# VH-VL binders against Putative multicopper oxidase GMC1 (GMC1): the designs that were tried, part 22

Target 1, 132 residues: Putative multicopper oxidase GMC1 (GMC1), of Saccharomyces cerevisiae (q04399r243to374)
Amino acid sequence: LINGKSSDGETIKIGFNTEYLLLRIVNSGMSGTQVFHLDGFQLIVLEADGIMIKPFIVQTINLAVGQRYTILVKLKSDTSFIRMINGCNKMMGYITKQWWFYKEGAHLDLPKNPNDVSIEHLPGFTKAELYR
Below, E stands for the ipSAE of ESMFold2; O stands for the ipSAE of OpenDDE; V2 stands for 0.75 times the mean of E and O plus 0.25 times the DockQ between their complexes.

## First folded at step 12 (VH-VL; framework fv_diridavumab)

Design n2 (from f7 with light chain Y99F; at its last look DockQ between E and O 0.68; V2 from the best seeds 0.00; counts 0 for: pae E 2.7 > 2)
Fold by ESMFold2, look of step 12:
Structure n2 (fold): chain C 132 residues (1-132), chain A 121 residues (1-121), chain B 111 residues (1-111)
Amino acid sequence: as target 1 above (132 residues)
Amino acid sequence: EVQLVESGAEVKKPGSSVKVSCKASGGTFSSYAISWVRQAPGQGPEWMGGIIPIFDIANYAQKFQGRVTITADDFAGTVYMELSSLRSEDTAMYYCARGDEYIWGDYFDYWGKGTTVTVSS
Amino acid sequence: QSVLTQPPSVSAAPGQKVTISCSGSSSNIGRNYVSWYQQLPGTAPKLLIYDNNKRPSGIPDRFSGSKSGTSATLGITGLQTGDEANYYCGTWDSSLSDFVVFGGGTKLTVL
């Protein structure tokens, strides 16, 4: 679930002049790890479980139940949309959802979405704990 | 105007190490990825590694892993590269170059003039 | 290690147009932005094109970049003798620890 919604293909509008995103993400589920990825972007991890940490940079985040991260994302000047890929590790593998960030004033023509995305083939994917 | 200035040329013996500095001026330093790129005579450039000083995050090309160390002194506006166990194949021009702000990128918009490291017996 | 392939040399007369190719793979050019550099004799490389087709301030419109599939192209129109240099493509390779890999270079001679 993303913000309590199970639907795929949702969109989130961001300001046209936005150069950075500061995201606070949490696995609020009762079971299973969550995977978070923004296509084409690096994720600068600034906080883990509520404390400031020595930053590290990854392309894909793996969160255990109850884990949370604060991440900073630098956008490119020509960015009009960002595909957010979320994977939920349930019994038989990953259930995948895609959401979109798009800039205010951009055309609403989102690129064609593939209906299948392999979580385990995301750049920088790991099952290992990212921070200790 | 952003300027990057490497330390002076070095002549070294095989098996020794060299430490080269890069001083940045005329712009923001600590938030940018600063890389070291070398170029042997008659060859193309070769990325060795870099650092994002504000995060103290360093990355190295696999070829140089274990031989190269890149550090930064944010107050001095200076990045250092130390290459150990020098061989004659390490004879090259060494450049510092500025990449993206906050992240690792795929281009360098500012380059120093370079400094020569010569390894000979 | 990923290798970006460029022709070793190209030549043309002043005023003509040339193109310089850079051939890579799906792990580099196919999924990442391409940059181009001009290196005049005895100087450091200079950024000419970034993000596939964008020019930094001060680079004239005669220089253009494009990308298709796993290949990128630098175009130079209205050739001048001052364009005589080595030209390198660069990109991130997603399969390597290297954040920028470079082509071997193309020497442009203006006859």
Scores: ipSAE 0.367, ipTM 0.750, lowest interface PAE 2.7, mean pLDDT 83
Fold by OpenDDE, look of step 12:
Structure n2 (fold): chain C 132 residues (1-132), chain A 121 residues (1-121), chain B 111 residues (1-111)
Amino acid sequence: as target 1 above (132 residues)
Amino acid sequence: EVQLVESGAEVKKPGSSVKVSCKASGGTFSSYAISWVRQAPGQGPEWMGGIIPIFDIANYAQKFQGRVTITADDFAGTVYMELSSLRSEDTAMYYCARGDEYIWGDYFDYWGKGTTVTVSS
Amino acid sequence: QSVLTQPPSVSAAPGQKVTISCSGSSSNIGRNYVSWYQQLPGTAPKLLIYDNNKRPSGIPDRFSGSKSGTSATLGITGLQTGDEANYYCGTWDSSLSDFVVFGGGTKLTVL
């Protein structure tokens, strides 16, 4: 579930002049490590579990149950859409979902979600981090 | 206009260390990723690593991991690159270059003039 | 060997158009923005194109950039003798600990 929705291919509108995204991500699930990725973007982690930390940059972030991160994302001037990839380690496999950020005014035709997405192949993803 | 001023040429012996400085002027410094890129004679540019001073985030190319140290002095607006255990293969022009804000840039819009480091017996 | 592949050399007469290709992979050019640099003899690289197709201030519109799939192309129209230089493409690679990658360079000769 993302924001209470189990659907894939959902969209999140962002401001037209958005230069940076500040994302607060929380794994509020009952079980499973959540994986978060923005295709083509670096994630600047600023806060962990409500505590400001020494910032670091990653491409993929893993959230254990109950974990929270604040992530800063720099956008390009010509960025209209951002592909968000979210996965969950459940039981014997992974569930992967794709959502889209889109800038207001740029929403004419949403790109199709590719079917070849697996969190196992995300940049910076390691299985070891799923079990910490 | 932003300028990156690097320290002077260095001649070093194998096994020694070199520290090159890069001072930024004419613009903001701390929020931008500053990278070190070297270029051996007749070769293309090679990224060594960089630092985002405001976050104190330094990253290094695997090739130089453990041998290079990149630091920043925000007050002086200066970034430093120290390369240890110098080898003849380290002979190159060393550039500092400014990337994008807060992230490792996919471009470098300002370059220093370069610092020649020669490693010879 | 460079992560990004460029032709070692290209040549054309003044006034003509040349293109320089840059071939990468899905982990670099395929998902990240490409930049191009001009390096005149004895000088530091100069940014020509960033974000695939944008020109910094001072760069004439004779220089253009494009990206498709895992490849990028630099275009130079109205070739001038002063354009004789080495040209490098660059980007960052999502699969490498080495974030920033460059092409091997292309030597442009103006005939």
Scores: ipSAE 0.752, ipTM 0.903, lowest interface PAE 0.8, mean pLDDT 91
ESMFold2 (binder alone), look of step 12: mean pLDDT 90; pTM 0.918

Design n3 (from f7 with light chain N32S; at its last look DockQ between E and O 0.79; V2 from the best seeds 0.00; counts 0 for: pae E 3.1 > 2)
Fold by ESMFold2, look of step 12:
Structure n3 (fold): chain C 132 residues (1-132), chain A 121 residues (1-121), chain B 111 residues (1-111)
Amino acid sequence: as target 1 above (132 residues)
Amino acid sequence: EVQLVESGAEVKKPGSSVKVSCKASGGTFSSYAISWVRQAPGQGPEWMGGIIPIFDIANYAQKFQGRVTITADDFAGTVYMELSSLRSEDTAMYYCARGDEYIWGDYFDYWGKGTTVTVSS
Amino acid sequence: QSVLTQPPSVSAAPGQKVTISCSGSSSNIGRSYVSWYQQLPGTAPKLLIYDNNKRPSGIPDRFSGSKSGTSATLGITGLQTGDEANYYCGTWDSSLSDYVVFGGGTKLTVL
């Protein structure tokens, strides 16, 4: 679930003049790691588990149960839409969700969500714990 | 206007190391990715690695992992590249190039004139 | 072998049009922006096209770029003798530990 919603293809509105996203993400589940990715963007990790850290940059981040990260994302000036890919690790692999960030005033004809996103093939994917 | 100036040409023996500098001027320095790209005669460019000085984050091409070290001196406005265990196939033109701000970008909009490193006995 | 494949050479007469292809894969051109560089003899590469189809300041509009699937194309119209150079495509590759890969280059000869 993302913010209590299980639907695929949900959208999140952001301001038209937004140049950066500051995201605070947490795996609040009781089991399974969570994988987070924004298509075409790098994730600048600034905090882990509430503590400021030496920054690092990844393309895909994983979170164990209870892990939290604060990430900064630099947007391009011509960005209208950002695809968010989330994977939840289960015994059979990953259960995936795809959501969209979109800028206020952007054309709302969003690309169709692909059905078979491969979490293991996301750029920079790792099962290793990034912070510990 | 942004300028990138590499240090002078070098002739080195196999097995030695070389350290090349790149001084940036005419703009902000520490927030941009500064990369080293080499080009052997008659061949295309080859990305070696780079650094984002403000984050102190360096990244290296797999081919050069373990042989290349890239560092920055924010006060001097200078990025350094050190390549060790030199071989004859390391003979090339070496460029520093400026990429995107804060992140690893997809293009380089400013290039130095390059400096040659020749590996020969 | 280059990760990005370009024809080794192309040629055309002054005033003509030419295209230069750059073939990659889903891990690079298929998901990342493409840049193009012109390298005149004895000089450093010069950015010609970025973000697939954008020109930096000072690049004439007779240079254009496009991308389709896992391939990119540089178009040059109104060829001039001064366009004789090597042309390289570049992009990011997510399947490698490297972030930027370049094509092997295309020598353009203006006859």
Scores: ipSAE 0.301, ipTM 0.733, lowest interface PAE 3.1, mean pLDDT 83
Fold by OpenDDE, look of step 12:
Structure n3 (fold): chain C 132 residues (1-132), chain A 121 residues (1-121), chain B 111 residues (1-111)
Amino acid sequence: as target 1 above (132 residues)
Amino acid sequence: EVQLVESGAEVKKPGSSVKVSCKASGGTFSSYAISWVRQAPGQGPEWMGGIIPIFDIANYAQKFQGRVTITADDFAGTVYMELSSLRSEDTAMYYCARGDEYIWGDYFDYWGKGTTVTVSS
Amino acid sequence: QSVLTQPPSVSAAPGQKVTISCSGSSSNIGRSYVSWYQQLPGTAPKLLIYDNNKRPSGIPDRFSGSKSGTSATLGITGLQTGDEANYYCGTWDSSLSDYVVFGGGTKLTVL
């Protein structure tokens, strides 16, 4: 579930003049490590479990159950859409969902969700963190 | 206007170390990624690593991992690159270049004039 | 060998148009922005194009950039003798710990 929705291909509107995206992500699931990725973007991690930390930059974040991060994402001026890839390891497999951030005023015909995404192949993905 | 001023040319023997400095002026320093890019004679530029001073995050190319150290002095507005265990293949022009703010950018908008490092017996 | 592939050389007469290609992969040009640099003999690289097609201040509109798929192209119109230089493309590679990658360079000769 993402924001209470189990659907794939959902959209999240962001401001037209957004230069930076501040995201608070939390794994509120009962089980499973959640994987978070924004295609083509670096994730600046600023906070972990409500505590400001020494920032670090990653491309993919793993969230254990109950874990939460605050991440900063720098956008380009011409960024209209951001492909969010979210996965969960369950039952020796992976469930992958794709959502889209889109700037207000962007074209209504949003990109289609590809079906060729595996969290195992995400840049910066580390399996070692799935079981912590 | 932003300027990157690098230290002078270096002549080193194999096995020694070299430390090159890059001082930024005319703009914000700490929030921008400063990278070191070298260029051997007749070759293209090669990214060595960089630092984002405000985050104190340094990253290095795999090729130079363990042999290069990049540091920043925010007060002096200076970034340093130290390369150890020098080899003849390290003979090159070493540039510091400013990238994007807060992230490892895909462009460098300001470059130093370069520091020639010659490694010879 | 460079991660990004460029033709080793291109040439044209003054006033003509030239294009320089930069070929990458899905892990770099395919998902990142491309930059282009001009390097005159004996000088440091100079940023010509960033974010695929944007020109920094001071760069004339004779220089243009485009990106499609896993490839990028630098266009130079109204070629001048002063344009004779090496040109490099650069981008961010998501698959490498090195982050920043460059092309092998293209020598532009003005005939």
Scores: ipSAE 0.806, ipTM 0.913, lowest interface PAE 0.6, mean pLDDT 92
ESMFold2 (binder alone), look of step 12: mean pLDDT 90; pTM 0.920

Design n4 (from f7 with light chain S97N; at its last look DockQ between E and O 0.74; V2 from the best seeds 0.00; counts 0 for: pae E 4.0 > 2)
Fold by ESMFold2, look of step 12:
Structure n4 (fold): chain C 132 residues (1-132), chain A 121 residues (1-121), chain B 111 residues (1-111)
Amino acid sequence: as target 1 above (132 residues)
Amino acid sequence: EVQLVESGAEVKKPGSSVKVSCKASGGTFSSYAISWVRQAPGQGPEWMGGIIPIFDIANYAQKFQGRVTITADDFAGTVYMELSSLRSEDTAMYYCARGDEYIWGDYFDYWGKGTTVTVSS
Amino acid sequence: QSVLTQPPSVSAAPGQKVTISCSGSSSNIGRNYVSWYQQLPGTAPKLLIYDNNKRPSGIPDRFSGSKSGTSATLGITGLQTGDEANYYCGTWDSSLNDYVVFGGGTKLTVL
């Protein structure tokens, strides 16, 4: 579930002149790791588990159960929408969900086939659930 | 407005190291990705690595990992690159170049004039 | 060996148009923005095109960029003798874990 919603293709509206996103993400599930990715964007990780850290930049981040991060994302001026890809480790692989951030006035032509995204082929993906 | 100035040319022996500097002026620099790009005679440019000084985040091209170290002195407005275990193949023009703000971009909008490092026995 | 392939040279007469190609793969041009650089003899590279088709201030509109699939193209119209230079494409390559990889370059001769 993302913010209590389990459906694929949900959208989140952002302001037309938004230049940065500050995201606070948490794996609040009971089991399984979560994978978080914003297609075409870098994730600047500023805070882990409520504590400011030495920043690092990744394209894809894993969250174990109960882990949380504060992430800064710089948008480009020509961005109309941002695809958010979330993977949940279940069964013999990942269950993939897509959400969209969009700017006011953007037209979204959302893909209807979520299987076009492979979690294991995302830039910067790692299967490791440990931080060692 | 923005200006990048590399340190002077150097001649080095094989097996030694070189440390070159890049001083930025004419604006803020610490929030921008500052990269080192080299170019051997008659060849295309080659990205070596870079740093985002405000975050103290350095990244290195796979070819140079283990031989290159990039650091920044925010108060001096200066980025440093040290290349160790020099070989004759390291003879090149070395440029500092400014990329995107806050992130690793895929282009460089300002370049220094470059500095020559010559590796000769 | 560059992962981005450019023709080694191109030529055209003054006033004509030329295109310079840059061929890559799905791990670079196919998913990432392309930039182009002009390098006049004895000088540093200069950014001509970023984000596939955008020009920095001071670059005339006779320089253009485009991208299709895993290939990118620099177009130059109204050729001038001052355009004789080496031209390089650049992009991020996810497979090399490099933030920018460059093509081997194309020498433009105006004759």
Scores: ipSAE 0.274, ipTM 0.722, lowest interface PAE 4.0, mean pLDDT 82
Fold by OpenDDE, look of step 12:
Order: structure tokens, then C-alpha cells, then sequence
Structure n4 (fold): chain C 132 residues (1-132), chain A 121 residues (1-121), chain B 111 residues (1-111)
């Protein structure tokens, strides 16, 4: 579930003049490690579980149950859409969801979510963090 | 205008170490990624690694992992690159270059003039 | 060998148009922005194009960039003798832990 929804292909509108996204992500699930990825973007992790940490940059982040991160994402001037890839390692496998950020005013026909995405192949993904 | 001023040419023997400095002026220093890119004679540029001083994050190319150290002095506005266990193949022009702000950039908008490092017996 | 592939050389007469290709993969050009650099003999590389098609201040509109799929192209119109140089494409490779990669370079000769 993402924001209480199990659906795939959901959209999140962001401001037209957005230069940076500040995302608070939390794994509020009862089980399973959540994987978070933004296609083509670096994730600057600033806070972990409500505590400011020494920042680090990753392409993919893993969230154990109950974990929370604050992530800063720098956008390009011509960024209109951002593909968010989220997965869960439930049931001895990975369930992958794709959501989209889109800038206000740039919303046209969003591309259909491809079904060829596997979180285990995401750049920067490590299995070692799935069992924290 | 942003300027990157590098230290002078170096002549080193195999097995020794070299430390090159890059001083930034004319703009914000700490928030931008500073990378080191070398270029051997007749070859294209090769990224070695970089540092984002404000985050104190350094990243290195796998090829140079364990042999290169990149540091920053925020007060001096200077980034350093130390390469150890020098080999003849390390003979090259070494450039510092400014990348993007807060992240590892996919471009470099300002370059130093380069520091020639020659490794010979 | 360079991660990005460029033709080793191109040539044209003054006033003509030339294009330089840069071929990569899904982990680099396919998902990241491309930059282009001009390197005159005996000088440091100079940024010509960033973010696929944007020109820094001071770069004339004779220089243009485009990207499609896993390939990028640099266009130079109104070729001048002063354009004779090596040109390199660059980008970020997501599979190499934020590794910056460059092309092998293209030598442009103005006939």
C-alpha cells in the first residue's frame, strides 16, 4: 500500500516551479521491507527515524517496517514527470508498484506503467539491507 | 565568475604519492560537487572521484578505490586529491571540475587548467 | 575502452553542419542527462551542452544537443575554423554507483 492505496499507476501533482522535492517516506506496513526508487534521480537522505543524520546519497533506499526517511530530490528545470518505483519483498518475492509525480501544467497523457520493472535490478539496490 | 585554480606540475617516482589541490573562487564552494578528472596523453577524460563538501560525501571510481583520497577544506575553499602507489600509467593531466549542486552531476561547468603529473623512474 | 561510443573523427568545410553521435546504454544515456565538451588543443575541456540540450552562457546557438533513447547527438552549424577540436560526451551511469562516464572523443577537422 502507498498512502493507503494498493493501486498501480497513481499520480501525485507537484508545483509547477518545484526545484526540489522533500519526501517523507515511511514503511507503515505490518511486514516486509519497502524499496523506494525515483527513476533517474538521486536520493539525498537527510533524516532517519526523526533524527537528522549525516547526509548520504543513494539511488535506491530500503525501509524496514517502521522506518522513516526524509529524502531530498533535486529536479531538473525540464523535469515534468518523475517515475516512482516502489517494491515490497512480501511473500518471498517482490511486488512492484509504479507511481508518477507530475508538475502542474505539464500533465498530459502519462505513459502506461511498464511491467518489466524488478526492484532487484534497480540501480543501487542491495539485498543486504532487506533484513535490517 | 567561478575559477578553479590547481596546484603546479608534479614529477613523481613509481610507488610514491601525489597530492593535487584545487582552489575554488568566485562562487559558492561547499554546496557543489567537485570532481577530479584525469586525461592521459591521447586519451579521453576519466572520472576519478569527487566530493560534496557540504555533506562531506566523497565518491570514488571503482578503478581508483583504495588508492585515491579526496578531501575538502571548506575554510580554504580547496579540494585535494591524493593518489598513492603511483604507476607510469598514472601519467596524465589531472583536472578538477565543478559539477552540480548537492548531487553528483552529469555535467561539469567549470574546469581547472589541469595539473600535469608525470610518473617516471 | 570508453563506456560511451563516439565516432573517432568527423570533418567538414567552413559554414557546413556536422553532427557527432554518442551511443550509450539504458543505465547511462537511457536514464540520465547528457553533456558535451569541447577541448581545444592544449586546453581543458569546456562545457558546451548540459542537460541534453541546454547551452551555458557564452555558448553560441550554433551548438545544439539532442537525446533519443540511449543515444545523444551534438550538432554544430556554421562551422568555423576555431571549432576544430576534440569533442566528448558525458553522463552519469546509474549502474556504476554514480560514476561519471565520458565518450572516447571525436576529433573535428575543419577542412
Amino acid sequence: as target 1 above (132 residues)
Amino acid sequence: EVQLVESGAEVKKPGSSVKVSCKASGGTFSSYAISWVRQAPGQGPEWMGGIIPIFDIANYAQKFQGRVTITADDFAGTVYMELSSLRSEDTAMYYCARGDEYIWGDYFDYWGKGTTVTVSS
Amino acid sequence: QSVLTQPPSVSAAPGQKVTISCSGSSSNIGRNYVSWYQQLPGTAPKLLIYDNNKRPSGIPDRFSGSKSGTSATLGITGLQTGDEANYYCGTWDSSLNDYVVFGGGTKLTVL
Scores: ipSAE 0.791, ipTM 0.906, lowest interface PAE 0.6, mean pLDDT 91
ESMFold2 (binder alone), look of step 12: mean pLDDT 90; pTM 0.928

Design n5 (from g3 with light chain Y99A; at its last look DockQ between E and O 0.80; V2 from the best seeds 0.00; counts 0 for: pae E 2.7 > 2)
Fold by OpenDDE, look of step 12:
Parts: sequence; structure tokens; C-alpha cells
Structure n5 (fold): chain C 132 residues (1-132), chain A 121 residues (1-121), chain B 111 residues (1-111)
Amino acid sequence: as target 1 above (132 residues)
Amino acid sequence: EVQLVESGAEVKKPGSSVKVSCKASGGTFSSYAISWVRQAPGQGPEWMGGIIPIFDIANYAQKFQGRVTITADDFAGTVYMELSSLRSEDTAMYYCARGDEYIWGDYFDYWGKGTTVTVSS
Amino acid sequence: QSVLTQPPSVSAAPGQKVTISCSGSSSNIGRNYVSWYQQLPGTAPKLLIYDNNKRPSGIPDRFSGSKSGTSATLGITGLQTGDEANYYCGTWDDSLSDAVVFGGGTKLTVL
């Protein structure tokens, strides 16, 4: 579930003049480690479980059950949309979902949700960080 | 205008270490990634690593992992690159270059003039 | 050997147009922005293009960049004698433990 929705291909509108995206992500699931990725963007992690930490930059982040991160994302001037890839390790496999951030006024002809994305192939993904 | 001023030429023996400095002026320093890029004679540029001073985050190319150390002095507006266990193959021009702000950039908009490091017996 | 592949040399007469290709893979050019650099003899590289097709201040519009798939192209129109230099493409590579990678360079000769 993402924001209480189990659907795939959802969209989240962001401001037209957005230069930075501040995301607070939490794994509120009952099982599995959640994997979070923004296609083509670096994730600046500023806070973990409500505590400011020494920042670090990753391309993919793993969230154990109950874990929370505050992530800063720098957008390019020409960024119109961002593909969010979220996955969960279940039953020795991976389930992936794709959501989209899009700027106001951007063309909403978004690519169809492909099923060719595997969590294990995401840049920066570390399988050792997963919790079962 | 942003300027990157590097330290002077170095002549070193194999097995020794070299530390090159890069001082930034004319703009914001700490929020930008500063990278070190070397270029051997007749070769293309090679990224060694970099640092984002405001976050105190350093990143290194795998090739140089364990042999290079990049540090920053925010007060002095200076970034340092130390390369140890020098070899003849390390003979090159060493550039510091400014990348993107807050993140690891895929471009470098300002370059130093370079520091020649010669490693010879 | 360089991760990105460029032709070793190109040449053209003054006033003509030249293109320099840069070939990569899905882990670098395929998913990251491309930059281009001009390096005159005895000088440091100079940024010509960033974010695939953007020009920094001071770079004339004779220089252009484009990207398609896993390849990028630098275009130079109205070739001048002063354009004789080495040109390098660069980008980020997600498969090399996150590293900046460059092409092998292209020597441009103005005939």
C-alpha cells in the first residue's frame, strides 16, 4: 500500500516551480521491507526515524517495517515527471509498483506502467539490507 | 566568477604520497560537490572522487578506493586530495572541478588549471 | 579503455558542421544526463553542454547537444579555427559504484 492505496500507476501532483522535493516515507506495512526508488534521481537522506542524521546520498533506500526516512530530492529544471518505483520483498520474491510525480501544467501522457522493473536491479539496491 | 586555485606542481618518488589542494573563491563552496579528475598524458580525463563539504560526504571511484582521501576545510574554502602509494602510472595532471549543488553531478562547470604530479624514481 | 565510446577524430573545413558521437550503455547515458567538454591544447577542460542539451553562459549556440537512448551527440555549426581541440563526453554511471565516466575523446581538426 502507498498512502493507503494498493493500486499501481497513481499520480501525485507537485508544484510547477518545485525545485526540491521533500519526502517523508514510512513503512507502515505489516510485513516485508519496502524499497523506494526515484528513477534518475539521487535521494538525500536527512532524517531517520524522526532523528536528524548525518546526511547520505543513495539511489535506492530500504525501509524496514516501522522505519521512517526524510528524503530530499533535487529536481532538474526540465523535470516534468518522476517515476517512483516501490517494491516489497514477499515470499522470496519482489513486488513492484510504479507511481508518478508530475508538475502542474506538465503533459500527463505518462508512459504505461511497465512490468519490466525488478527491485534487485535497481541502482544502489542492497539485498543485504532487506528484512524478512 | 567562481575560481578554483590548485596547489603547485609535485614531483614524487614511487611509494610516497601527494596531497593537492583546491581553493574555491568567487562563489558558494560548501554546497557544491568538488571532484578530482586526473588526466594522464595523451589520455582522457578520469574521475577519481569528490566531496560535498556541507554534508561531509566523500565518494571515490572504485579504482582508487583505499588509496585516495578527499577532505574539505569549509573555513578555508579548500578541498584536498591525497593519493598514497604513488606509482609511475599516477603521473598526470590533476584537476579539481566543481559539480552540481548538494548532489553528485554529472557535469563540471568550473575547473582548476590543474596540478602536475610526476612520479619517477 | 573509456566507458564511453567516441570517434578518435573528426575534421571539417571552416564554416561547416560537425557532429561527435558518444556511445554508452543503459547504466550510464541510458539513464543519466550527458555533458560535453572542450579542451584546448595545454588547458583544462571547459564545459560546453550539460543536462544533454543545455549551454552554460558564454557558450555560443553553435554548440548543441542531444541524447537518444544510450547515445549522445555534440553538434558544432559554423566551425571556426579556434574550435580545434579535443572534445569529451561525460556522464554518471550507476553500475560502477556510482562514478563519473568520460569518453575517450575526439580530436577535432579544422582543415
Scores: ipSAE 0.741, ipTM 0.897, lowest interface PAE 0.6, mean pLDDT 91
Fold by ESMFold2, look of step 12:
Structure n5 (fold): chain C 132 residues (1-132), chain A 121 residues (1-121), chain B 111 residues (1-111)
Amino acid sequence: as target 1 above (132 residues)
Amino acid sequence: EVQLVESGAEVKKPGSSVKVSCKASGGTFSSYAISWVRQAPGQGPEWMGGIIPIFDIANYAQKFQGRVTITADDFAGTVYMELSSLRSEDTAMYYCARGDEYIWGDYFDYWGKGTTVTVSS
Amino acid sequence: QSVLTQPPSVSAAPGQKVTISCSGSSSNIGRNYVSWYQQLPGTAPKLLIYDNNKRPSGIPDRFSGSKSGTSATLGITGLQTGDEANYYCGTWDDSLSDAVVFGGGTKLTVL
């Protein structure tokens, strides 16, 4: 589901000197809310459903079916990897996936993904529901 | 060379409001998070809230929501904090402090000298 | 009181080393960077350490910071009488509405 890939633990390389990520995310599913989180980072939301909005900042964001966001993420200079956590709401719970953004060399040191990630305990999860 | 200057000390009665200003100079103003932090005598600092002027985003500590309003005037280079329904426990030193650029950071690298707000009958 | 716990006081002789602890939780220190501040009598706080262990320009390397789990530590070596001050830790708390939290402070006495 993430760029057509459903595998957990996938990785995405970013440039050596990247200071910002600009992400365009969409829930292209047929049902269920998607939850999006970058571990340790704030999400600056600039655009919703193709329209520039008054920006807001959250730590975790929900997407209903068909919703789109453009988000900006400011990286720190010592960032070598970023864990991306995605949750798909099903039957009173979530199915989770974890992906990694990494700078060249850092993929040799990537942490082991946890077996379970509690979507409902992610930083800002309750706040994210207010935007649905 | 970044400087933050708060408005002068104030003495207020319980139930009234106070509005304190913070003038920024010597650097970029609008893109940085500007916060208000207070400190009662003998106590640790207490974050009240802040604003990122370029995004017009204000964030408030839960304790102060409903009593505090933080605004910015980009043209004047000034951030304002208004605290309403004052009580004696609001007596403290009030600081403005500069945080991170574009985001809410977890540290403050520049502080004003502070201004005293005293609430007494 | 403070969500971050610090010892109320610590003391040591000039030239010695002290360590000041800061204990928090998984919603604050456990997930976020820690900063440390020095407040000399009658002055505003001054940033000593940011991002757990980095020093801003002008802060000597005898000040150090570290973090493990939900606990952070400020180290000061080569103590000088001018280091006598209150020291505070600070960090982001991921819980609703309380973005930045501080410790209650540690009073450092030299001798």
Scores: ipSAE 0.375, ipTM 0.764, lowest interface PAE 2.7, mean pLDDT 84
ESMFold2 (binder alone), look of step 12: mean pLDDT 90; pTM 0.924

